# VHH binders against c4kar8: the designs that were tried, part 42

Target 1, 263 residues: c4kar8
Amino acid sequence: MAELSTPSPASPAPLDGGRGDELEKFTLRGARQILQLLQDLITHRGLITAHTGGGHSFMTAVLKVDEERGRVVLDPSPDPQANRRALAAPRLTCVTQLDGIRIQFPLVGLGEGQDKGRPALFAPLPAEMLRLQRREFYRLQVPLAHELSCLLKAEDLARKPVEVSARVIDIGAGGVAVVVPTGAAEFVIGGTLPACRLALPDGEPIELDLEVRNLNRQTQRNGTEQLRVGLRFAALPRAADTRIQRYIFKTERALNAKARGGL
Short names: E, the ipSAE of ESMFold2; O, the ipSAE of OpenDDE; V2, 0.75 times the mean of E and O plus 0.25 times the DockQ between their complexes.

## First folded at step 3 (VHH)

Design a14 (framework vhh_7pa5_2)
Fold by ESMFold2-Fast, scan of step 3:
Structure a14 (fold): chain B 263 residues (1-263), chain A 125 residues (1-125)
Amino acid sequence: as target 1 above (263 residues)
Amino acid sequence: QVQLVESGGGMVQPGGSLRLSCAASGFTFSSYAMSWVRRAPGKGPEWVSTISYSGDYTSYADSVKGRFTISRDNAKNTLYLQMNSLKPEDTALYYCARESDFYGTELYDSPFDYWGQGTQVTVSS
């Protein structure tokens, strides 16, 4: 019997990454890395598909990480039967995605209770998390001669709007790293900077919403302090993505040509 | 235009072999992890195998480990699935799928953003 089936979106199936030595390089086992990744899922409101076995799954999210008790707090399903299946399961396999990275982790010993008067599911922190990059791009170190800048729309200490022209030090398909003078603006990890303007050498500045991913205070050898800010492209428009990839490709080709000719 | 075109399906006897191919176009193939997903009659989609963008790392569903081999040729923009020791339970429509390239907080329930029409594999005596 030939079955003609309409192609439908495939339901996310768990990868057997937790038992494969081949995936060890993609497996996080450090407590700090696991905590940081779980916090990233909270900050970015990452939707998680939790597989309970037997073809059953439900949608959840990490609401909180309780470091003192070594537990994650999860949003229960509105379907009571899904919650009962989860509690009866020997293991949940949790699958999510962040920045094109597939993230998969087991939860064992699921319990139910309340967090601040609201129903919640609890589980011990996972001992491992699979982080499999689906799209990996070289981050181009921006040549100083290109004078690449991004006009950031941020807030000062008094929450007043401020515009800061920041130098772009690296760029990839998912974001940029910039440097700003210390005290020029306040940044909050997970905060969104709307309507920023990225200046590429060819054409008009690109208007982008940027999300703050990391902050690093760095003292230069001359004693000057600067803040390095990692910024992710939020909801990148196709035309902007094309222009950014074109810049990266052209610059890599020029640098490779120079390396062959000049060392 | 992103396009994935599967080929190489057919009818085989139990214990036989088939090689599936997927021709990719409209994107930088070497920058994406690729997967094979199958759908058997009366069942939901089942993930079969994934290969990293470089080809250095692979993973397989427990049902196919040791029998199937995923590979890629980045110079030819082609993904392959070598299927050995085929069983009646391997009968399904096999899809080539591209892993999502989204960098964002978008609610995307599937890790795949593109897949083809599929190629039919029937294992029967």
Scores: ipSAE 0.000, ipTM 0.117, lowest interface PAE 14.0, mean pLDDT 76

Design a15 (framework vhh_7pa5_2; at its last look DockQ between E and O 0.25; V2 from the best seeds 0.00; counts 0 for: pae E 2.7 > 2)
Fold by OpenDDE, look of step 5:
Structure a15 (fold): chain B 263 residues (1-263), chain A 125 residues (1-125)
Amino acid sequence: as target 1 above (263 residues)
Amino acid sequence: QVQLVESGGGMVQPGGSLRLSCAASGFTFSSYAMSWVRRAPGKGPEWVSTISGSGGSTSYADSVKGRFTISRDNAKNTLYLQMNSLKPEDTALYYCAKESDFYGTELYDSPFDYWGQGTQVTVSS
C-alpha cells in the first residue's frame, strides 16, 4: 500500500516571484501592523484591485476587519462572474495604494456570506502585506513631444529573433512601459529581453536587459490593437541609471514649469 | 501631496440631473487619465467613466452610457461628471480617481493610485 504522499500544499506563490529577497524588507508580517494597515484602508476608503488569476481582476474594498474571528470582509464585485472567479481562485492578489505607497497582499480561503444582511466576501487575515514606497517605482509619463523609443530584441511565434521599435509611454527608475503593434513579437511574462536599446534625448542609446512584467492589450479608437508591455530593468549600469534619473528629473521640472504657466 | 476633492453630490429625484466636480492638486493634472468610480452599499466599487489626460478620449460603463458625460478642465485642474436621467441604481458614493503611476509595469496592477473621499449621490423618489 504505497502511501500516496499528499502533495504538500504548494506554498502560496510569492507576491512578486522575481524579487523575493529584495522585497522582504518591505513586507509586513506582524499581526498588529497588518490589522492597522487594513484599518487604514477602511478609513481611507481604499480602492483595491483583486486579481484572481488568468488576467482577471475586480475592484473591491475592505468593509470590515474582524479581529476576533481573524478575518477580513470585502465588498463583492457587482459582476457575478467576477465573484465566481474570486471564489474559485486559490488565491487573490490584492493591490492598492495609500498615501503614495503601493500595497499588495494575498488572500486565501475566500468565502461568500453576508455582513449586516448584505452580500460580502470573507477571507482570513493576510499573513503578509507588502508596502512599496512610491519613489522607487514612480513612472514619468513620457511627453509625446519627446518620443522616447526602445528597441526590443524579442522573438516571434516561430522563436525567430526580431527587433521591435517600441514607443516608451512611461519611464521610471525600475523600468519602462512601451507600446508595440500586436503581433510584432511574442512576449512572455517573466521572460528576459537581452541587449535592448533605450533611446534618450541626451545621447546614445542605453543598452540594457529588460524583463517582461506585464502585458496589456489595448484597442485604440481607430480599431487598431496595441500591446502595452511593462518592462523592468533587469541589469542597469550605474551610468545608465544616472542618465535615466536625470531625464526624469529634467522632464518633470519642465512639465511642472509649463503647468505653472511658465513659457 | 496629491489631493482629490469631490463635490456636487446630493439627493435628486429619478430622472433628475447632477453635476459632480473633482478638484485636483499636487500633480500635473493634464498628464493623467482621470476616472469616476462609484460604490453603492452592499456592492463593490464600480468603474463609471474615464477621460484621457488631454480630454480627447472618453469611456463609459454600459450602465451609464448615454446618460453620463465625463469632462475635464485642465486649466482649472478639475474633473467633471454630468449625470442625466438618474436612476435609483445610481445611488452611490462617487469617487474621483487618478490613474496610477504604476499602471502597466507590475504583474499585478492597480489602475488608481489616488482618490478622494467621495461625494454622495442619492436618487430617491
Scores: ipSAE 0.828, ipTM 0.937, lowest interface PAE 0.6, mean pLDDT 87
Fold by ESMFold2-Fast, scan of step 3:
Structure a15 (fold): chain B 263 residues (1-263), chain A 125 residues (1-125)
Amino acid sequence: as target 1 above (263 residues)
Amino acid sequence: QVQLVESGGGMVQPGGSLRLSCAASGFTFSSYAMSWVRRAPGKGPEWVSTISGSGGSTSYADSVKGRFTISRDNAKNTLYLQMNSLKPEDTALYYCAKESDFYGTELYDSPFDYWGQGTQVTVSS
């Protein structure tokens, strides 16, 4: 028998940190749709990345859905430390993909026990699930030869204005990922960087307001630490959106032609 | 449409060998790192190995290092996992997984965006 813990009364935070009115049109709240999607993840043996905060995550999968108790049953991590972090976390953010569709949902009130004599994690069913088509989340890896950059207007550690030229490593319809040296500027998730300038080939830099979405510290092969910053386009004029999409399409086409040997 | 189809699993005795294959279609195979991930009952998914798009870099989980070899044939859009000196602990469903196109432009990240249905490996006496 499955053993389920009492859920936390804390409400789950919004999937995007409370600033995703543009994601509302992609959010499922129907109980039937949520149950069906979870069942599809079971049927297709979907791999789920569960984020526990502080840059920590582990892989899991849905074992079953208990509709009567309103619970989802998950595989524990083979790493005991990851399971301890998950159980201590106020929430998990679960990310997966099904048939080219990105699926993201929160879990709150995680507990542990057993299902059919095997270790399992339990959580209340999510009240919402984000469902994005590939085109809404696709990111083109920017070729190094393009030397694509974005001039960021941020604050330094003393809260003084600073301009940082950041290398763009990927770009999509919704934003860019950039790399900056650790300590070049202070970035806070949900913060807005106004009037940044994205330098695309073929024209003047595009002036953009960018929202900080995520931060990842990385160590380069040469030992230099860098920060990867995910930035969302806060609003795009049609002309800017068109230029970005043309760059993505043109570059993708060129990369595909090179991979095919000019066929 | 992106598809990944694993094959080559089966039942072997401890100390035996198996070679897994993954046939990829619907994307530029050589542009993406590819990984093997396994899932055993009660343990959840465990990353096993990754190979870069060019095949120039490989990495392995400590539990399989020295026993497993990941490789790829970009002309055939195929990923391989050569498994030697198999142990009962290697019993699992083995998935082929593609490096995610998603990177840093939304609040949360995922290392993989596509994976196959898996191929079962059972190591038993």
Scores: ipSAE 0.449, ipTM 0.793, lowest interface PAE 2.5, mean pLDDT 82
Fold by ESMFold2, look of step 5:
Structure a15 (fold): chain B 263 residues (1-263), chain A 125 residues (1-125)
Amino acid sequence: as target 1 above (263 residues)
Amino acid sequence: QVQLVESGGGMVQPGGSLRLSCAASGFTFSSYAMSWVRRAPGKGPEWVSTISGSGGSTSYADSVKGRFTISRDNAKNTLYLQMNSLKPEDTALYYCAKESDFYGTELYDSPFDYWGQGTQVTVSS
């Protein structure tokens, strides 16, 4: 299979650090921040999925935060086996949403007990919590059959205008990644490409301004060199944003339907 | 803005019936599976029923099969739960929940991304 290329540094801008480094900026470690976020989950009656390992999970909710004892209190599952798995697990990975923002946190040292005379699960406060907008983090991998393209209005090495038809590889709320033949144009990280045209399957091409965020040289399976260009939407009109979000939504639903048996 | 508003709860005697409704707005309703989840006193959330976006597929928890019927009206953006032969064990706060945009595509899945405030169902004796 194709070898993944390394980032191509073309300026003093930081190298692409991978998605693990990107999650650090969404990680809360302050005690007051963690307490407030847990309280927000209580206030909004957050439905939490607690993963116990081995593909098992159960639904729960935070009942309260016991600040004096440094503990969170959770609902037990109605399923006794789920409770036994939770108590035996070395950690729970808890996942939920707050106003469309994904929240993920580990709990270790889970125990059982009573809260106001009712059975409950207890754990020390988590040392960290993730709080991230999945839609701004998510990039849909564009199916080849869609043949999405973006007409880039760029410059060559001589700083002369060129138009490059680039295949869109992935698309998200904040931008696209495209591939172009090596040498088709000169791209500068931080540079702006005005009046580009994104062709979606269901309408007129969208005119939009793009900013170059990263560049990666890649070798295709046939040995041909190409350049992966990461592009951010600079000033996206609301109508264009709506069409892009609709494309992402419909395509993701179709792909999920195939994965789940095509109902 | 996604909004889910449940209604139709109330007090009924064992053996009675209720029909719950959930008015949905702020998303393309017909594109998402929808679920009912309930939370009984002193217990955590429990899945009750799910219906596909088109309405062509339904599923139920064993405890409600044959008594509850989930349905949807995509023209009115409304989800329903017809509850018959109600038992005291059905007493709970019932929530309408929307399938997550990214369900099935993440290492640690969260099946729902939005839910309502719930509607109370109380079955006496």
Scores: ipSAE 0.455, ipTM 0.814, lowest interface PAE 2.7, mean pLDDT 83
OpenDDE, second read of step 4: ipSAE 0.811; ipTM 0.932
ESMFold2 (binder alone), look of step 5: mean pLDDT 81; pTM 0.801

Design a16 (framework vhh_7pa5_2)
Fold by ESMFold2-Fast, scan of step 3:
Structure a16 (fold): chain B 263 residues (1-263), chain A 125 residues (1-125)
Amino acid sequence: as target 1 above (263 residues)
Amino acid sequence: QVQLVESGGGMVQPGGSLRLSCAASGFTFSSYAMSWVRRAPGKGPEWVSTISGSGGSTSYADSVKGRFTISRDNAKNTLYLQMNSLKPEDTALYYCAAESDFYGTELYDSPFDYWGQGTQVTVSS
């Protein structure tokens, strides 16, 4: 009998560029801490998304930690192509979660072999593991006085390149929402806008690639329409992430101070 | 903080039934497609079922079609998996996982950033 198509599960994206100096404080480099965290992943049967580069990933898990040989043993993918990509990759970026804490670590020198006669992947123990609390889903409403803007590199209705200066209405750790006049450009969910420029009050515009995540048409009180576009930071350099977070926290603190001033 | 808490697992004989629940908090539940993923001891993870944020669309792995039913109650921020006609091969730790059905609700987050600790289902005679 006919059935609807089953979508493939999507995997977590790895954190790009270590995301600022504060993330270095959450990096575990002690051998005992690393071994304990890996053992916790085994004990809780933690699910791991392994990124092999080029937008490819597969689901895996730690089967065991072989302390005598200094290696970790992973479940291979049921997809032979995913395993070939993993073995060819200069490194895997492994992403998982324990108790709401995001855990990320690199594996280099991946090989294949067997564990108890079953196919397995193995790699030397990671020299470092990032342990980062997941951020609450917070988006700062940008004060109009800040005049935050993002210059979008998009296409018009005829697929010709066009630059649109869009007002940033909210900003979070993972992206921005902007408003543009209806018809200023065509946006496609999942499409990438390369080399856009985000203007923050403190310094030069940040050049970055943005992925279109949502589109919402809004009718203003005066009857005019505008398009709200949700944009994800496709790859965020460390310095850019630090500046964005600093802007968010400074602005929130200033807004809280203003509210407490009773004005 | 995002939390997914699974419950309802246990030990049953082949042919038995169980209902799993997943209580979600810390995010806009109705904006995310939700999935059940399982992991048998010593094996890799395998996808079981997905339901859209609205609940209007569902999908299932071939191994569980006709036996399992996924559902959700958005007013209670709870995901369910009704498991009937259980088989020994259904023995696994069952995880609740979130995928984005509404892009841009939580920018930066990707599907399966939200994982519970799992609930154990054991089918044996």
Scores: ipSAE 0.005, ipTM 0.351, lowest interface PAE 10.3, mean pLDDT 76

Design a17 (framework vhh_7pa5_2)
Fold by ESMFold2-Fast, scan of step 3:
Structure a17 (fold): chain B 263 residues (1-263), chain A 125 residues (1-125)
Amino acid sequence: as target 1 above (263 residues)
Amino acid sequence: QVQLVESGGGMVQPGGSLRLSCAASGFTFSSYAMSWVRRAPGKGPEWVSTISGSGGSTSYADSVKGRFTISRDNAKNTLYLQMNSLKPEDTALYYCARDSDFYGTELYDSPFDYWGQGTQVTVSS
């Protein structure tokens, strides 16, 4: 059962990039709850992103839950290379969302086979699933008056180094969203921007590596285009993390006080 | 209250055309990039196409380039997929999906945060 199915002591960390203790209260371990949640994913045709490590992922979905064999059955990737990576991975981290509720679970012991004559992937039922409302992933909308900026070390179209001062519009524990003028630099999803400098009030800029996670072009009311870039903190030191959390907390309190004190 | 409702699927012969629609509600539609994703039995979910919030930028999977056109009407909160020169391998359930606008503070990337129930497209003779 669970005892024999648990990862060895050498297994990689399961769910969250170092937030395990915080997320324990949102972790489901009841067999009935896990089966029901997986069934909900089937019923709502949930799109799942399966992370295989090393920055690789593919889209899948739950085909069925095989209770008698204690297995979940998944769609294989259309990409044979992604399937090979998945089968070779010691663990998949599966992530999905249902109506604003984030669902995350590990799969260990992935195999391949057939379901009703169609290719399928299968794995033992997860022993745990994270179920977290999206509102619990807090990000602070940065007040314009704070003039928060991040100096990005990026490349231009010709792959020449360029430095861009970007306005920080959102900040949270795991990253920032910034805006840059269209054409100021080229960004590639999954690319790392090394030695960027995040300027917070009350101290020197924080030097950190940022991973590009998403890009969105927006047209402003004045007709100019800007690029919104979502950036993840890579290898954030604890002292920097503490300072970022302090800024978020202080700013949230100040905003709440202003909202409550407004005439 | 975010809702995405697909329509326009059906049965067509190879070489035929269909236009899929997705009615969006519960959010500021023009602020989000939108995507079409399809799922066929035995193939798994496959990204098909994305359009930026303004409609100024589009991208397509190699398998559909030149045959499919994504578009949007922000005044009507509606996303479209015009599908031409349909092939049997285009047979799938087609989902309308809202792209996540920021991933940096989340535990792991999920490129979509909402999607609809899908509309079935069957291409057969």
Scores: ipSAE 0.165, ipTM 0.623, lowest interface PAE 5.6, mean pLDDT 79

Design a18 (framework vhh_7pa5_2)
Fold by ESMFold2-Fast, scan of step 3:
Structure a18 (fold): chain B 263 residues (1-263), chain A 125 residues (1-125)
Amino acid sequence: as target 1 above (263 residues)
Amino acid sequence: QVQLVESGGGMVQPGGSLRLSCAASGFTFSSYAMSWVRRAPGKGPEWVSTISGSGGSTSYADSVKGRFTISRDNAKNTLYLQMNSLKPEDTALYYCARGSDFYGTELYDSPFDYWGQGTQVTVSS
């Protein structure tokens, strides 16, 4: 009996194909843009998680871009089994992050050889690269049981101040989406709502300035109309940003624990 | 703004021990998983260990399991790696890194996005 290897930890999942239409706007296909992004990964130390399929991955880095041969040169894994899996894979999905920006790209046709006398992995330049700020993109769907609300300081149709308590339906690092009854207040895309109050379960309401980014009218199943308002956080104090991120993280972990079935 | 500063490296005999530290600043330390990554001379980067933001979960590369222990002190914004039973093959520059590859479900399940300058560990007789 051979002793089984201890399993490697789970690697961060690539952004999936179910979000393909949403991610298209963040996909780079220009040759010069791709070369620049790869060079930025080299300059900023670029630790990359390369997924080989079947739950396997290894750590690598871009050593250089060989423009003349149209190739990237990668650090091989110190684990020979990881390198064998990579060479056997029809495709690598490479995932990394640069200053809060998620970067993801495929490599196909991986080979091995030598670069300046050292072992190296080679692949043709990717035809596309995803560049996405994960913090700004991610939206937590707020559980109904949390009853999150935001007190909006807005104007009515006559330009008089009104306060509207709006239900928060999603929240991310960059903003919230809320629902309000149609006609409760006037919203203008690009307008600022000062000194609004976001109520989180874990303390006093957070005072923050919100910028209106989008407006969508929707009809509920019971026939009533409501307005969905997308709101961006204008400059947040660090303490407020920390509390919002902590709420998102804690809630996401709890939801994922329930999805896995818990104990 | 994000800074990670490693310390505690040095020269040690095979079978010896070292404790590495990483001082973190510029972000909410307890909200992020933290990792140790090493680079041996002439080799690519190798992930060593990860610890969750709360410290409740840890994971290790097969090459270091049973010998290394990762821990953190969130009150001091400090990450540690206790290295026991050191071998010549552990000789490398050790980096403190923000991020993790073991949590696919956390908000901060991003690959490594910041790391320090590293601290050198040399295991030789």
Scores: ipSAE 0.000, ipTM 0.322, lowest interface PAE 10.8, mean pLDDT 77

Design a19 (framework vhh_7pa5_2)
Fold by ESMFold2-Fast, scan of step 3:
Structure a19 (fold): chain B 263 residues (1-263), chain A 125 residues (1-125)
Amino acid sequence: as target 1 above (263 residues)
Amino acid sequence: QVQLVESGGGMVQPGGSLRLSCAASGFTFSSYAMSWVRRAPGKGPEWVSTISGSGGSTSYADSVKGRFTISRDNAKNTLYLQMNSLKPEDTALYYCAREYDFYGTELYDSPFDYWGQGTQVTVSS
């Protein structure tokens, strides 16, 4: 279609976005730094979410860095359709986290083949990697053992109220990411979900309003599709903010202690 | 509609002080981290400082640490930047910026989704 929307008067920034310039201080472009960071992801068995565009993503990992051929070797999705989407995409946006640091990088020119007799995806080494150490962007990956959930008050396609218990997969100062079964509810970007309940350990559920900010379909290792929903805390009472921050700090410290040979 | 309106700029001598203000409207102010960004003549934008939505955490560029203080008044929907010990190299147009929600878009796209028109700070003798 060729219809053109008039941009919102509030949408354009007065500077040219600050997009590249602001992120430049967090961008690694040195070949040695890039190689070291990729190797750290291998060593820590870091899981990567690879975005193929159109709201589609899949889980992968760096299996190997082939310095001689200037390539990364990635774990393919168990879903053949996810691999086909990835191969057809002009670029992948890869997002991961290492010790509370958000890492993001593009991969261009993805191919498929085999590494040591196993299926693999190959891409040229990225020319840049974003390493974002800002506290405001920190996302705690919620340990599965915590069984953290959020009861969402949403609507179905007929605008009928539904309650969905969603698993919380990450949490930060600004919101949570949750996973719901495809079709459990209708989510509209910018829509508000009032009086949702976030269940944290050691206390009553926190009642809060959530704004839908992001929707991504994600294929799991067993081939099932899940909807990942990014939810912003629309308003947080001080007591709720304090409890969320305490949970994040306590969990991060426990995970760091375990990584250093703790229990 | 999101609006950010900066004020408080002006001309000041080296070693002087200024306090910048940013009046925010059209969104739940306390739910967003806010930043100050500056652009000096002939240079790209430079991040200066960030404050979390609650005001519980702050961060600063190395060039301004110990001289500038970011703060906010969530009851008044206003962001502040107290600038002390100003230097000629602090001369720039200063922008109030709303950090975009990291759930909304990929971080690689942009750290800020809305900016004001800016307020000019000139440090000269």
Scores: ipSAE 0.000, ipTM 0.129, lowest interface PAE 12.4, mean pLDDT 77

